# Ledger of designs, part 3: VHH binders against F-box only protein 17 (Fbxo17)

Target 1, 286 residues: F-box only protein 17 (Fbxo17), of Mus musculus (Mouse) (q9qzm8)
Amino acid sequence: MGARPSRRQMTEARRLALTKLPPELLVQVLSHVPPRALVTRCRPVCRAWRDLVDGPSIWLLQLARDRSAEGRALYALAQRCPADADADADADGNRHDEFPFCALARFCLRAPFGRNLIHNSCGEQGFRGWEVEHGGNGWAVEKNLTLVPGAPSQTCFVTSFEWCSKRQLVDLVKEGVWQELLDSGQIEICIADWWGARENCGCIYRLRVRLLDEYENEVVKFSASPNPVLQWTERSCRQVSHVFTNFGKGIRYVSFEQYGRDTRSWVGHYGALVTHSSVRVRIRLS

## First folded at step 12 (VHH)

Design u01 (from r04 with T100N)
Fold by OpenDDE, look of step 13:
Structure u01 (fold): chain B 286 residues (1-286), chain A 121 residues (1-121)
Amino acid sequence: as target 1 above (286 residues)
Amino acid sequence: EVQLVESGGGVVQPGGSLRLSCAASGFTFDDYTLYWYRQAAGIERELIASINSGGSTNYIDSVKGRFTISRDNSENTMYLQMNSLRAEDTGLYYCAAEFNPEEWKGMRDYWGQGTLVTVSS
């Protein structure tokens, strides 16, 4: 009764067999491996595999498998992506080594399209990920007064009797949208925010979303300045949305800035409620 | 220096009218949202009327139909026409301009000193 080789031995033998494949065939095989598994399981196998995973070839093949109109458009742009991962070297040579991968690898790993790039959009984690300026008694996190459809959490940020401000700076490139893709003119940035007032206290709400270059200079902005919600107005969640199109070249960051206060100067947290903020990137079909 | 100066307050009988003015200096408020607040004795300041840069106005229910907020950008002055005044309208009236800074920090209102409106028989 011949000892069945252990699952480990079979996996090692299979790994060894795969290492003997020509690089071209190996790329084809590895292209069928999910992005995370490529990095966590395949890349550590040997130097040759590492080099293949770090290169664009595997990722291009992965992108090519999406035959949708969006996938085809993306693939066309991906073919023009420079292979050099080094574009994110800060001028001071500090390689923020977080991802030694090519831009395409980063894209495939982060999957930025359609993902909400705002972190902690509902305040379920307090103020994590937000820069905050507190007016009056400052920001607080509370449960939503009304159901916000589609929100990942039914919590909201609440402002006070003086202007409260908060911002999140989204690095689009860190989120996986490589610079040439941003500069292609085919990318849309969709922003949305939900806001409201308490029934017993009015509020003022403001939204400003700025697209910034690599130096954090403003290139284009969207501002929403809705009328104040006054006391005893209908408890409805309101939505503000905007789509940035044709924003030109050189965009790197999205500055998502929210402002709110109450209308009654009440001690506590009676100001504008904000929640379910979103920044999403999509490809526009020409 | 940014300044807002309210004027036009005074003593008026119930049913009377007053016109408040808010003159801005040190800046042009053309693009600003402007507000009238009032503060009655022992009560917190409350927003009573707003006018945005586009001329859209909003009022609290208690002043609807009686008060009219307006702006004259050429004179850099905002107005509050108050008709059919009531005793409950008594208070210190403040003009405010919403300041939106270039940076994300520093949102604030510029405030006037206030003008006193007294409605008494």
Scores: ipSAE 0.865, ipTM 0.961, lowest interface PAE 0.4, mean pLDDT 91
Fold by OpenDDE, fold request of step 16:
Order: structure tokens, then C-alpha cells, then sequence
Structure u01 (fold): chain B 286 residues (1-286), chain A 121 residues (1-121)
């Protein structure tokens, strides 16, 4: 009764068989493997496979398979705006990038397009991912007073009787949008924020979103300064949104900055409520 | 040094009028949102009127139709015209300027020392 080779042995035998393929064919085969599996299962197989996974060839083929208008536009840009393999190399050729992968690999793995790049946008994880400055009794996290449509959590950040500030700095390149893609002029950055007041206490709300270069210098900004919501105003959730287009070259970061306070100087957390913040990147179809 | 100085407060009979002024020094408030607050005895300070850099104004319901906030950028002065004054309008009136620095931290209001308005028979 011949011992059925273990599933592990069959997978190893199949892996060994694939290692005999010419690199060009291997790239074609590996391009059908999902991004995470390429990194977690294929890359560790051998040095030759690692080198293929770390290179752009497999990932370009993956991008080419998306026949949507957006996919075609992205593929065209990926061909025209190749990630400078050396841009992240120090003078000694050491890639300081946290990821040993090419920019295309990072893009495919992180899938930044359409993803909300703001972490913990509703405060369901407290203040994780946010830099916070507390005024008065400081920021708090509470349940939403009203349903916020599409929010991943029905929680919000609440301000106090003095100005409270918080910021999240989004690194677009770390999120998978390589620099040459950002510089292509075909990328749009969409931002949104939800805010409101308590019925029994008014608030002042401010939003500032800045696009920053690699040195964190401001290149362009959006500011929203709605009129104060005064006491006994209808409980409503309001939205602020903006799309950055044609923002030029050299953008690296999005600084998402929120400000709020109350209008009654009440001890506690009676100021502006903010939630469901978003930063999304998309490709503009020419 | 940034300073806001309120003036124009005083004692007035019910139904009377006052005009408050807030003079700014040490900065130009052209791009600033400006506020009038008041504080009655035993009550916390409340926002009663605002004017943004574009001239958009907002009022609490209790002062709507009676109070008018305005600004003169050439004089670096904000005003509050108060008509049909009531006893409940009695309090210390503060002007404020909203300051948002270039850095994301440090959002604050510049405050005046206040001017007293007393509405009494």
C-alpha cells in the first residue's frame, strides 16, 4: 500500500517542477497568483522566484489583466512612469524601504485606489493613528448621535470647550502610490469628513487638509470653515468634501487636520463631533 | 503682542442701544473669523455672534434681529450694534479672533478683556 505523498510533498514536487520553467514562462504563471500569495508562498520558494517577485515583470502583467478603463489607464501609467528602482536606494544602494518589493508590488499588495487611507476614521480604536492636541477636557470618543451612512463604525470624536485638534499624516507612497504615479498628473485625491453639533450645545468645526512634499512642506491646501452651529440647531450630520486635482509634482503626504470646540464653554465634551473621515486616491480617466 | 480691546459698554435702559467696538493690535484680522461672546453672572461664556473673513454672519436666536456684527478691516476693528436691549442681555461682552497657525497644533482664540453691558431700569 504505497504511502500517498503528503499534500506538502505534492506541493513541493509541483514547486520543483515549476522551477524548471524558463523565467519568461515562470513570470507568466506567477502573474496569475494573487499578490499576497506571491509574497507569502512564492517568494520564499527559492532565490530565482524571489528575484522574480521582487521585480516589476509579474506585477505589470497583473495590472495588464484589469481591462477596466481605470485598469487600462493605470497600466499605461505604470509603463510610462516606472518606479525608479533607485529612488529609494541610499548612496550605498541599500533600499531603506520597509518593503523589499518594487513599487508595483507594493501597489498591488496595498491596493490603494478607492481604499480609505485614513486609519481609525470613526474612533472605534480610540485615538490610534491620530496625533491629538487636547483643549479643555480634551477629545473623547462617543457613539454617534445620528446614523452616519456608510461609516465603518457608528462612533465619533467629540471636542470640548476649548479648541481640540487632531491630525493624521498619510504617506501616499507607503500606502502603495509610487512617486512617479503621483507626479503623473492623472491622480486625484478625494477627501471627506462628517461633522455635527449637539442639539443643546453649539459648536465650531474646522477642517484643513494639506498636501505635503517629501520634506513635509505644504504644496497645496484645502480649508473648510463652516459657520458655527449654534445651540438648539437641528441635530444633523454634515459633510465636507474636496477633490485635489492637478496638484503638481512632489506630493508625498496628506495631512488631515480637524479642529473643534463648543460655543457654550461647558465643562465636558459638548463641542464638535467628527467621524468617518476619508482620504481616497483615484486615477483620472483621460 | 496680539491684543483685542473692547469698548462701548455701559448702563442702558431696556429698549436702549449700545455699540461695542473691538480694536485689534499686533495683527491684522482681515483673514480671521471674529466672534462676540458674552458672559452673564453665574453663567458660562456663550458665543452670540460671528463674522468670517468673507463677511458671513451668524447669530444666536436670542439676539437675531436686534444685534448686528460688523467689521472694518481698514480700522482693524470689529463692532456689535445692539438694539432693543433687554435685561437678559446684561453681561460681560468679549471679542475673540480665531487663530489657526501654520502648524496643525496651537489652534486658539485671542481674547479681549471684556466690556460690561448692564441693562437695567
Amino acid sequence: as target 1 above (286 residues)
Amino acid sequence: EVQLVESGGGVVQPGGSLRLSCAASGFTFDDYTLYWYRQAAGIERELIASINSGGSTNYIDSVKGRFTISRDNSENTMYLQMNSLRAEDTGLYYCAAEFNPEEWKGMRDYWGQGTLVTVSS
Scores: ipSAE 0.888, ipTM 0.972, lowest interface PAE 0.4, mean pLDDT 91
Fold by OpenDDE, look of step 12:
Structure u01 (fold): chain B 286 residues (1-286), chain A 121 residues (1-121)
Amino acid sequence: as target 1 above (286 residues)
Amino acid sequence: EVQLVESGGGVVQPGGSLRLSCAASGFTFDDYTLYWYRQAAGIERELIASINSGGSTNYIDSVKGRFTISRDNSENTMYLQMNSLRAEDTGLYYCAAEFNPEEWKGMRDYWGQGTLVTVSS
């Protein structure tokens, strides 16, 4: 009764069999492996596999499999706007160790398109991911007074009787959108924010979203300055949205900046409520 | 130095009128959103009127139809025309200018010293 090779031995034998494939065929085979598995399971197999995973070939084939309009557009851009292998080197040539793989690999792994790139957009994790400036009694996190549609959490940030400010700086490249793709002119950046006032206390709300270059210089900005919501006005959440189009070359960061205060100078947290902030990247279909 | 100076306050009978002025110096407020606040005795300061850089105005309900906020950018002065004054309009009136800095930090209002409005029979 021949000992059935252990599942481990079968996996090892299969791995060994795959290592004998010509690189071109191996690339084809590996292109069918999910992105995370490529990095966590395939890349550590051997140096040859590592080099293939770190290169663009596997990832290009993965992109080519998306036959949607967006996928085709993306694939076309990926071919025309190849990610420079060295683009992730900081000015000092230090490769941020976090992503030893090519920009395409990062893109496939991070899947930035359509994903909300704002972290902790509703405050469910307190102020994690936000830079905060506190006025009055400062920012607080509370439950939403009204249901905010589509929000991942029914919590909000609330301001006080003096100006409160918070910002999140989104690194688009870190989120997986490689620089040449950003510079292609076919990328749109969609921003949105939900805000409101308490019924018994009005608020002033401001939104500023800036697209910044690699040096954090402002290239283009969007500002929303709605009229104050005064006391006893509608409890409804309001939305601000904007789409950055044709923003030129050299964009690296999105600075998402929110401001708020109350209109009654009340001690506590009676100022503007903000929640469900979003920064999303999409490809413009020609 | 940025300065806002309110004027035009005084004592007036119910039903009377006053016109407040807020003169700005040290900056041009043409791009600023401007506000009138008031503070009655024992009550916290409240926003009563606003005017943005585009001239859009907003009022608290209690002053709607009676008060008019306006601005003259050429004179760097904001006004509050107050008609049909009531006893409840009594208070210290403050002018404010919303300052949004280039950096994301440092949002603030510039404030005047206030002008007293007393509505009494």
Scores: ipSAE 0.876, ipTM 0.967, lowest interface PAE 0.4, mean pLDDT 91
Fold by OpenDDE, fold request of step 16:
Structure u01 (fold): chain B 286 residues (1-286), chain A 121 residues (1-121)
Amino acid sequence: as target 1 above (286 residues)
Amino acid sequence: EVQLVESGGGVVQPGGSLRLSCAASGFTFDDYTLYWYRQAAGIERELIASINSGGSTNYIDSVKGRFTISRDNSENTMYLQMNSLRAEDTGLYYCAAEFNPEEWKGMRDYWGQGTLVTVSS
């Protein structure tokens, strides 16, 4: 009855077998490992594996597997990505230890394309991730009065009888979109917001989305200023959307700014409702 | 200093007409959305009319067809033509300009002091 080698021995034997592979072959093998597993399971194995995971080679191979037009476009840009992780050194030389990975690794790990980069877009977590300025009785979070299609949560932020403001600053680079990719001219930034009024109280809603440089200077802005929704108008949630194209070089941040108030000066939270905000990045085919 | 000054209020009989003016100083309101609010006795202030920078207007139902909001950017003045006035139109009328600063914080309205409109027999 031959003792089945313990799962530990099999894992150790497999590890030993893989350590004997030439680096080029090892890169090929590791490129089939999911990004999170590369970082959490493969990177800690040994220094050689760490160095391979921290380098661009594995990630380039992962990106090359997407044979779609978008994938090919991305891969072409990825090949030009500087290998030096040093670009995220703050001017003070403090390596933010948070991202020991190359830009491509960060991209693959964060998977920013098509992902909503707005956090807590429906207020299901209160005001987490939002900077808030309160007017009147301030912002509150409530359940949606009507179903908002596609929303991850059926909650909304509601404003009061004075102007309420809130902002989320999205760092595109931290979200995995490396600077050279942003500067390529092939990136589009898609924004959307859902807003509405209460049936019994009108509201004023404003949206301002600004693309900012690394110093938080405004480069491009989009503003939506719909007419006030007056009392007893349709309860329908309205959508505002915009696509930033050809926004030039040097963009780093998206400032997503929402404003609202009521039209009746009622005590409480009778102002504009906002929910299901989104910032999405996509690659445009040249 | 930013100022809005309302004028043209007074006492009128039912069915009468008034024209309110709101003169702005200290800023040009060309790019501003402008509002008329009113406040009746014992009631909260309510938005009754708006005009955006493009000239698009909006009215509450109770004043539709009777009131007309307009702006003259050359004179930096907004107007409210009020026809077929009713007792229910009695109140203090305020003009407002929506101000959104460069910073994301500090959204506010500039307000006038108000002008009194009294519709009485």
Scores: ipSAE 0.887, ipTM 0.972, lowest interface PAE 0.4, mean pLDDT 91

Design u06 (from r04 with R108K)
Fold by ESMFold2, fold request of step 14:
Structure u06 (fold): chain B 286 residues (1-286), chain A 121 residues (1-121)
Amino acid sequence: as target 1 above (286 residues)
Amino acid sequence: EVQLVESGGGVVQPGGSLRLSCAASGFTFDDYTLYWYRQAAGIERELIASINSGGSTNYIDSVKGRFTISRDNSENTMYLQMNSLRAEDTGLYYCAAEFTPEEWKGMKDYWGQGTLVTVSS
């Protein structure tokens, strides 16, 4: 027959039906909807729903439902250290146009706690996500000859006869850890890396992880500088790890910087191997 | 201008000793990891000894017990004491200092021009 597409009519009917609910009941109902569905399906329904999804209340209720020790601590922090509504618009040099939702929504959608914030951590996607500087014959990506525990892929980056460098910059605020939460004193930033060399090869490996302010100036640094390994005879890679805690206010970025080379100046890829790099954020318990 | 200058090379008979030095200008050794590399004829240079800023040392097996790396930060100088020299130790000896820039890129070593050690007869 010949009427307009029913999509607009359906939206208006839903708007009218849902306007009958008191706001506190609507907030309770919507808080049970998964975060992605809230932004993709609920937000477009009408202005009232859009305003609720764009506000903090639904998202605080979602945080409150996690009754674990970690969830309770986070909920208390979210109430004690609420996100500044103007933070993304006036404070940092990075305008977050691609993710315009409130800070709590961003947290719930990104779910930054308990996951690795380093992308392409094993080279499974080549060099995507990494800034690289090639020395000698440069970086290459190879399959692991031995199992690296917990790695999402059994691949690694390998270096050459001159220093190879690579870096990933993690924007913690963009990943959902809002600034007031970072400034709370109750957040830990856990970093780790796995390194080694080819059987019967030598290597030099360096790690520098820096916590940066919004202007990307270094505020806190961790460095690992193991003695050169002149002959690698181990069956497994070594892990280096560090936990940043009590790092004060103003931290926004983690700069994860890796360096490697060989000890024999051999043409090819006989230098340090790196893989399974990680940055993870957690709430301090107790 | 950053420079590393090696000295102390020469000709010595098997079983003899030499002391190499590496003097730095344009920067201070204080927080640097320092290296000696050796390049024999027909092969690429290889790391033979290192010393970090805390004084921890590392050596390849073929020189361990015969060579001693040391540093004197007040003189901005690194040393390699070479004892019980063998014909296989003949080569060009380079000092190096590991440079880590403030930015994430630009990692490199500063290199000297090398000093020749010949063990013969």
Scores: ipSAE 0.783, ipTM 0.925, lowest interface PAE 0.7, mean pLDDT 87
Fold by ESMFold2, fold request of step 14:
Structure u06 (fold): chain B 286 residues (1-286), chain A 121 residues (1-121)
Amino acid sequence: as target 1 above (286 residues)
Amino acid sequence: EVQLVESGGGVVQPGGSLRLSCAASGFTFDDYTLYWYRQAAGIERELIASINSGGSTNYIDSVKGRFTISRDNSENTMYLQMNSLRAEDTGLYYCAAEFTPEEWKGMKDYWGQGTLVTVSS
């Protein structure tokens, strides 16, 4: 259900008039409807609207509106995206009354280039989204971490006197970065983490980020193993970051794995602090 | 079984020297970060020196310039050369090796049983 310009509320006669538009004009009108409303409200109207929402044209028009250099590069790749929805439905064995969305629709719905793909990056939701292994007195979540640029919350995870480990597995395809886009050679996967310790405490911090194929086999790895910090005297956390490029075809997952402990064996939570963990995807313009 | 065995501890006078050894069995040191920890009476173990697989070293301030950590991967042994020993260096010295698992979980250290160093006269 779309209207242009000021008739967002549709009478039955005007809704039926929209269904009488030539497909080329209907695609243009529907391309201005937000992605969620296209799927939930426009798709059920009739078979013609369903076919348009299930196809690529509406989504290509939405992507074309981003006139920036990044948007134009993405659009060029999107134009080459296969119409996998109908082919995948047959191959995937989906039932008659449930159709998968095409890759471009998923991209528009999920908007993966505009956000951190790590959920609960600062511990503001406890350990939700993280697989954890507790050492010593285990992980804890604390507030009042010193300034971390761009962090959505002031909370952090803190470790104890034995190794604490946690991991989040990001499914890039599920987040909307379709496989052919990942395989294009024009994608960068940017990761970052912020770590530190309480003033006058020591810590050991480790980060391992792995790009995995569809079988979850490691294809490429980044590791950060800074020397132990025996006394933390800094006013702010340190950042570690890395950009994966030229990683070839077949990547599907990012495994973001963090580890920390203290250096003094103190009961409680005096080990490494971590916060504002991130995985971001962008298109390379060079 | 993975095992670390420290040796070389003993009683020494202030200003003296000792060389501690840590021999590994059941694995090789080649790609491990290795540690010496010290436990004084009434205090928990604290990290005093580390050496990574590439030979980069780190020390707490109170031992820097007096202690030297080293590794000999061909003998699967780590050393701590302790010079200019002081009474405050008295304690139980532990060797540790950082085990990074292939999976994301199971991160741990392997520990030795400790070797006692007493600095007195």
Scores: ipSAE 0.794, ipTM 0.929, lowest interface PAE 0.7, mean pLDDT 86
Fold by OpenDDE, last read:
Structure u06 (fold): chain B 286 residues (1-286), chain A 121 residues (1-121)
Amino acid sequence: as target 1 above (286 residues)
Amino acid sequence: EVQLVESGGGVVQPGGSLRLSCAASGFTFDDYTLYWYRQAAGIERELIASINSGGSTNYIDSVKGRFTISRDNSENTMYLQMNSLRAEDTGLYYCAAEFTPEEWKGMKDYWGQGTLVTVSS
């Protein structure tokens, strides 16, 4: 009764068999492997596999499989993507990139399109990912007073009797949107924010979203300045949204900035509530 | 130096009228949202009226139909016309201008010193 080779031995034998494939065929086979598995399971197999995973060929084939209008538009831009992952080496040659992967690999791994690029948008993790300035008694995190549709958590940030400020700086390139893609003129940046007041206390809410270059200089901004919600107004959650289009070349960061205070100078956290903030990137069909 | 100076406060009988002024210096408030606050004795300061750069106004319910906020950008002055004054309108009235910084930090209001309004029989 011949000992059935262990599942591990079969996987190793299969891996060894695949290493004998011509590189062109191997690229085709590997292109069917999910992005995370390519990096975590295939890349460590051998130098030859590593080099294939680090190159653009596998990722281009993956992108080519999306036959949607958006997928075709993206693929056309991806074909023009410079192969040199080294473009983000700072002047000192320090590869700050966590991943030695080409830009296309990073895109496929991070899957930035349609993903909310704001972290901890509802405050379920406290202030993690946010830079905060506290006025009065400062920011707090609370449960939503009303259901916010589509929110990943029913929590919100709440301001106090003095101006509270918070910001999140989103690095679009780090999130997988390579610079040439950003500069293509075909990218849209969609932002949204939910805000409200307490029934017994009014609030002032402000939103500012700035697109910044690699040096954090402002290139374009959106500002929302709704009228104050005064006392005894209906408990309603309100939404602010904007789409940046044709924002030019050289954009690197999105600075998402929220401001709030109350209208009654009450001790505690009776100011503007903010939650379910979002920054999303999409490709525009020409 | 940025300065807001309120004027026009005084003693008035119930049903009377006052017009408050807030003169700004050291900056032009054309692009600023402007506010009137009041503080009654023993009560926290409350927002009672606002006017944005576009001229849109907002009021608390207790002053609606009686008070009118306005601005004259040419004079760099904001006004509060107060009609049909009531005893409950008694308090220190403050004007404020909302300052938005270039950086994300440093949001604040510029405040006046206040003007006293007393409504008494």
Scores: ipSAE 0.896, ipTM 0.973, lowest interface PAE 0.4, mean pLDDT 91
Fold by OpenDDE, last read:
Structure u06 (fold): chain B 286 residues (1-286), chain A 121 residues (1-121)
Amino acid sequence: as target 1 above (286 residues)
Amino acid sequence: EVQLVESGGGVVQPGGSLRLSCAASGFTFDDYTLYWYRQAAGIERELIASINSGGSTNYIDSVKGRFTISRDNSENTMYLQMNSLRAEDTGLYYCAAEFTPEEWKGMKDYWGQGTLVTVSS
């Protein structure tokens, strides 16, 4: 009774058989492997496989599979993507080695389109990912007073009796949107924020979202300055949204900036509530 | 130096009227959202009226229909017309200008020193 080769041995034998394929065929085969598995399982197999995974060929084939109008538009831009991973070298030639992969690989791995690029948008992790300036008694995190539809967590950030500020700087390239894609003129950046007041205390809320270049200079901004919500108004959360279109070339960062305070100067956390912030990127069809 | 100076406060009988002024110096408040606050004795300062750069106004319910906030950008002055004054309107009235910094940090209000309004029989 011949010992059935262990599933591990069969997988290893199959892997070895695949290493004998011509590179062109291997690229075709590997293009059907999910992005994470390409990096975690295929790339470590051998140098030849590593080189294929690090190159653009596999990723281009993956992108080509999306036959939607958006997918075709993306693929057309991807074909023009420089192969050189060196685009993430800072001016000092320091490769921020966090992702040794080509830009297309990063895109496929991070899947930035439609993903909320804001981290900890509801404060479920405290202030992780946020830069914070505290006024009065400072920012706090609490449970939502009312259900916020679609929020990943029913928590919110709450301000105090003096101006509280917080910011998250989103690196679009780090999130997988390569620079030439950003510069193509076909990218839209969609932002949204949910805010509200306590029933027993009014608030002032401000939103500023700035698109910044690689040097963090402001290129374009959106500002929302709604009227104060005064005491005994409806507890309903309000939404602010904006879409950046045709923002030009050289955008690298999104600075998402929130401000709030109360209207009664009460000790504690009676100011504006903010939650479910979002920054999303999409491709516009020409 | 940025300065806000309130004027027009005084003693008035119930049902009377006052007009407060807030004169700004050291900056032009054309693009600023402006506020009137008041502070009654033993109570925290409360927002009672706002006017944004576009001229949109907002009022607390207790002053709606009685108070009118306005601005004259040419004079760099904000006003609060107060009619039908009540005893509960007694307090120190402050004007404020919302300052938005270039950086994300440093949001603040510029404040006046306040003007006293006393409504008494």
Scores: ipSAE 0.895, ipTM 0.973, lowest interface PAE 0.4, mean pLDDT 91

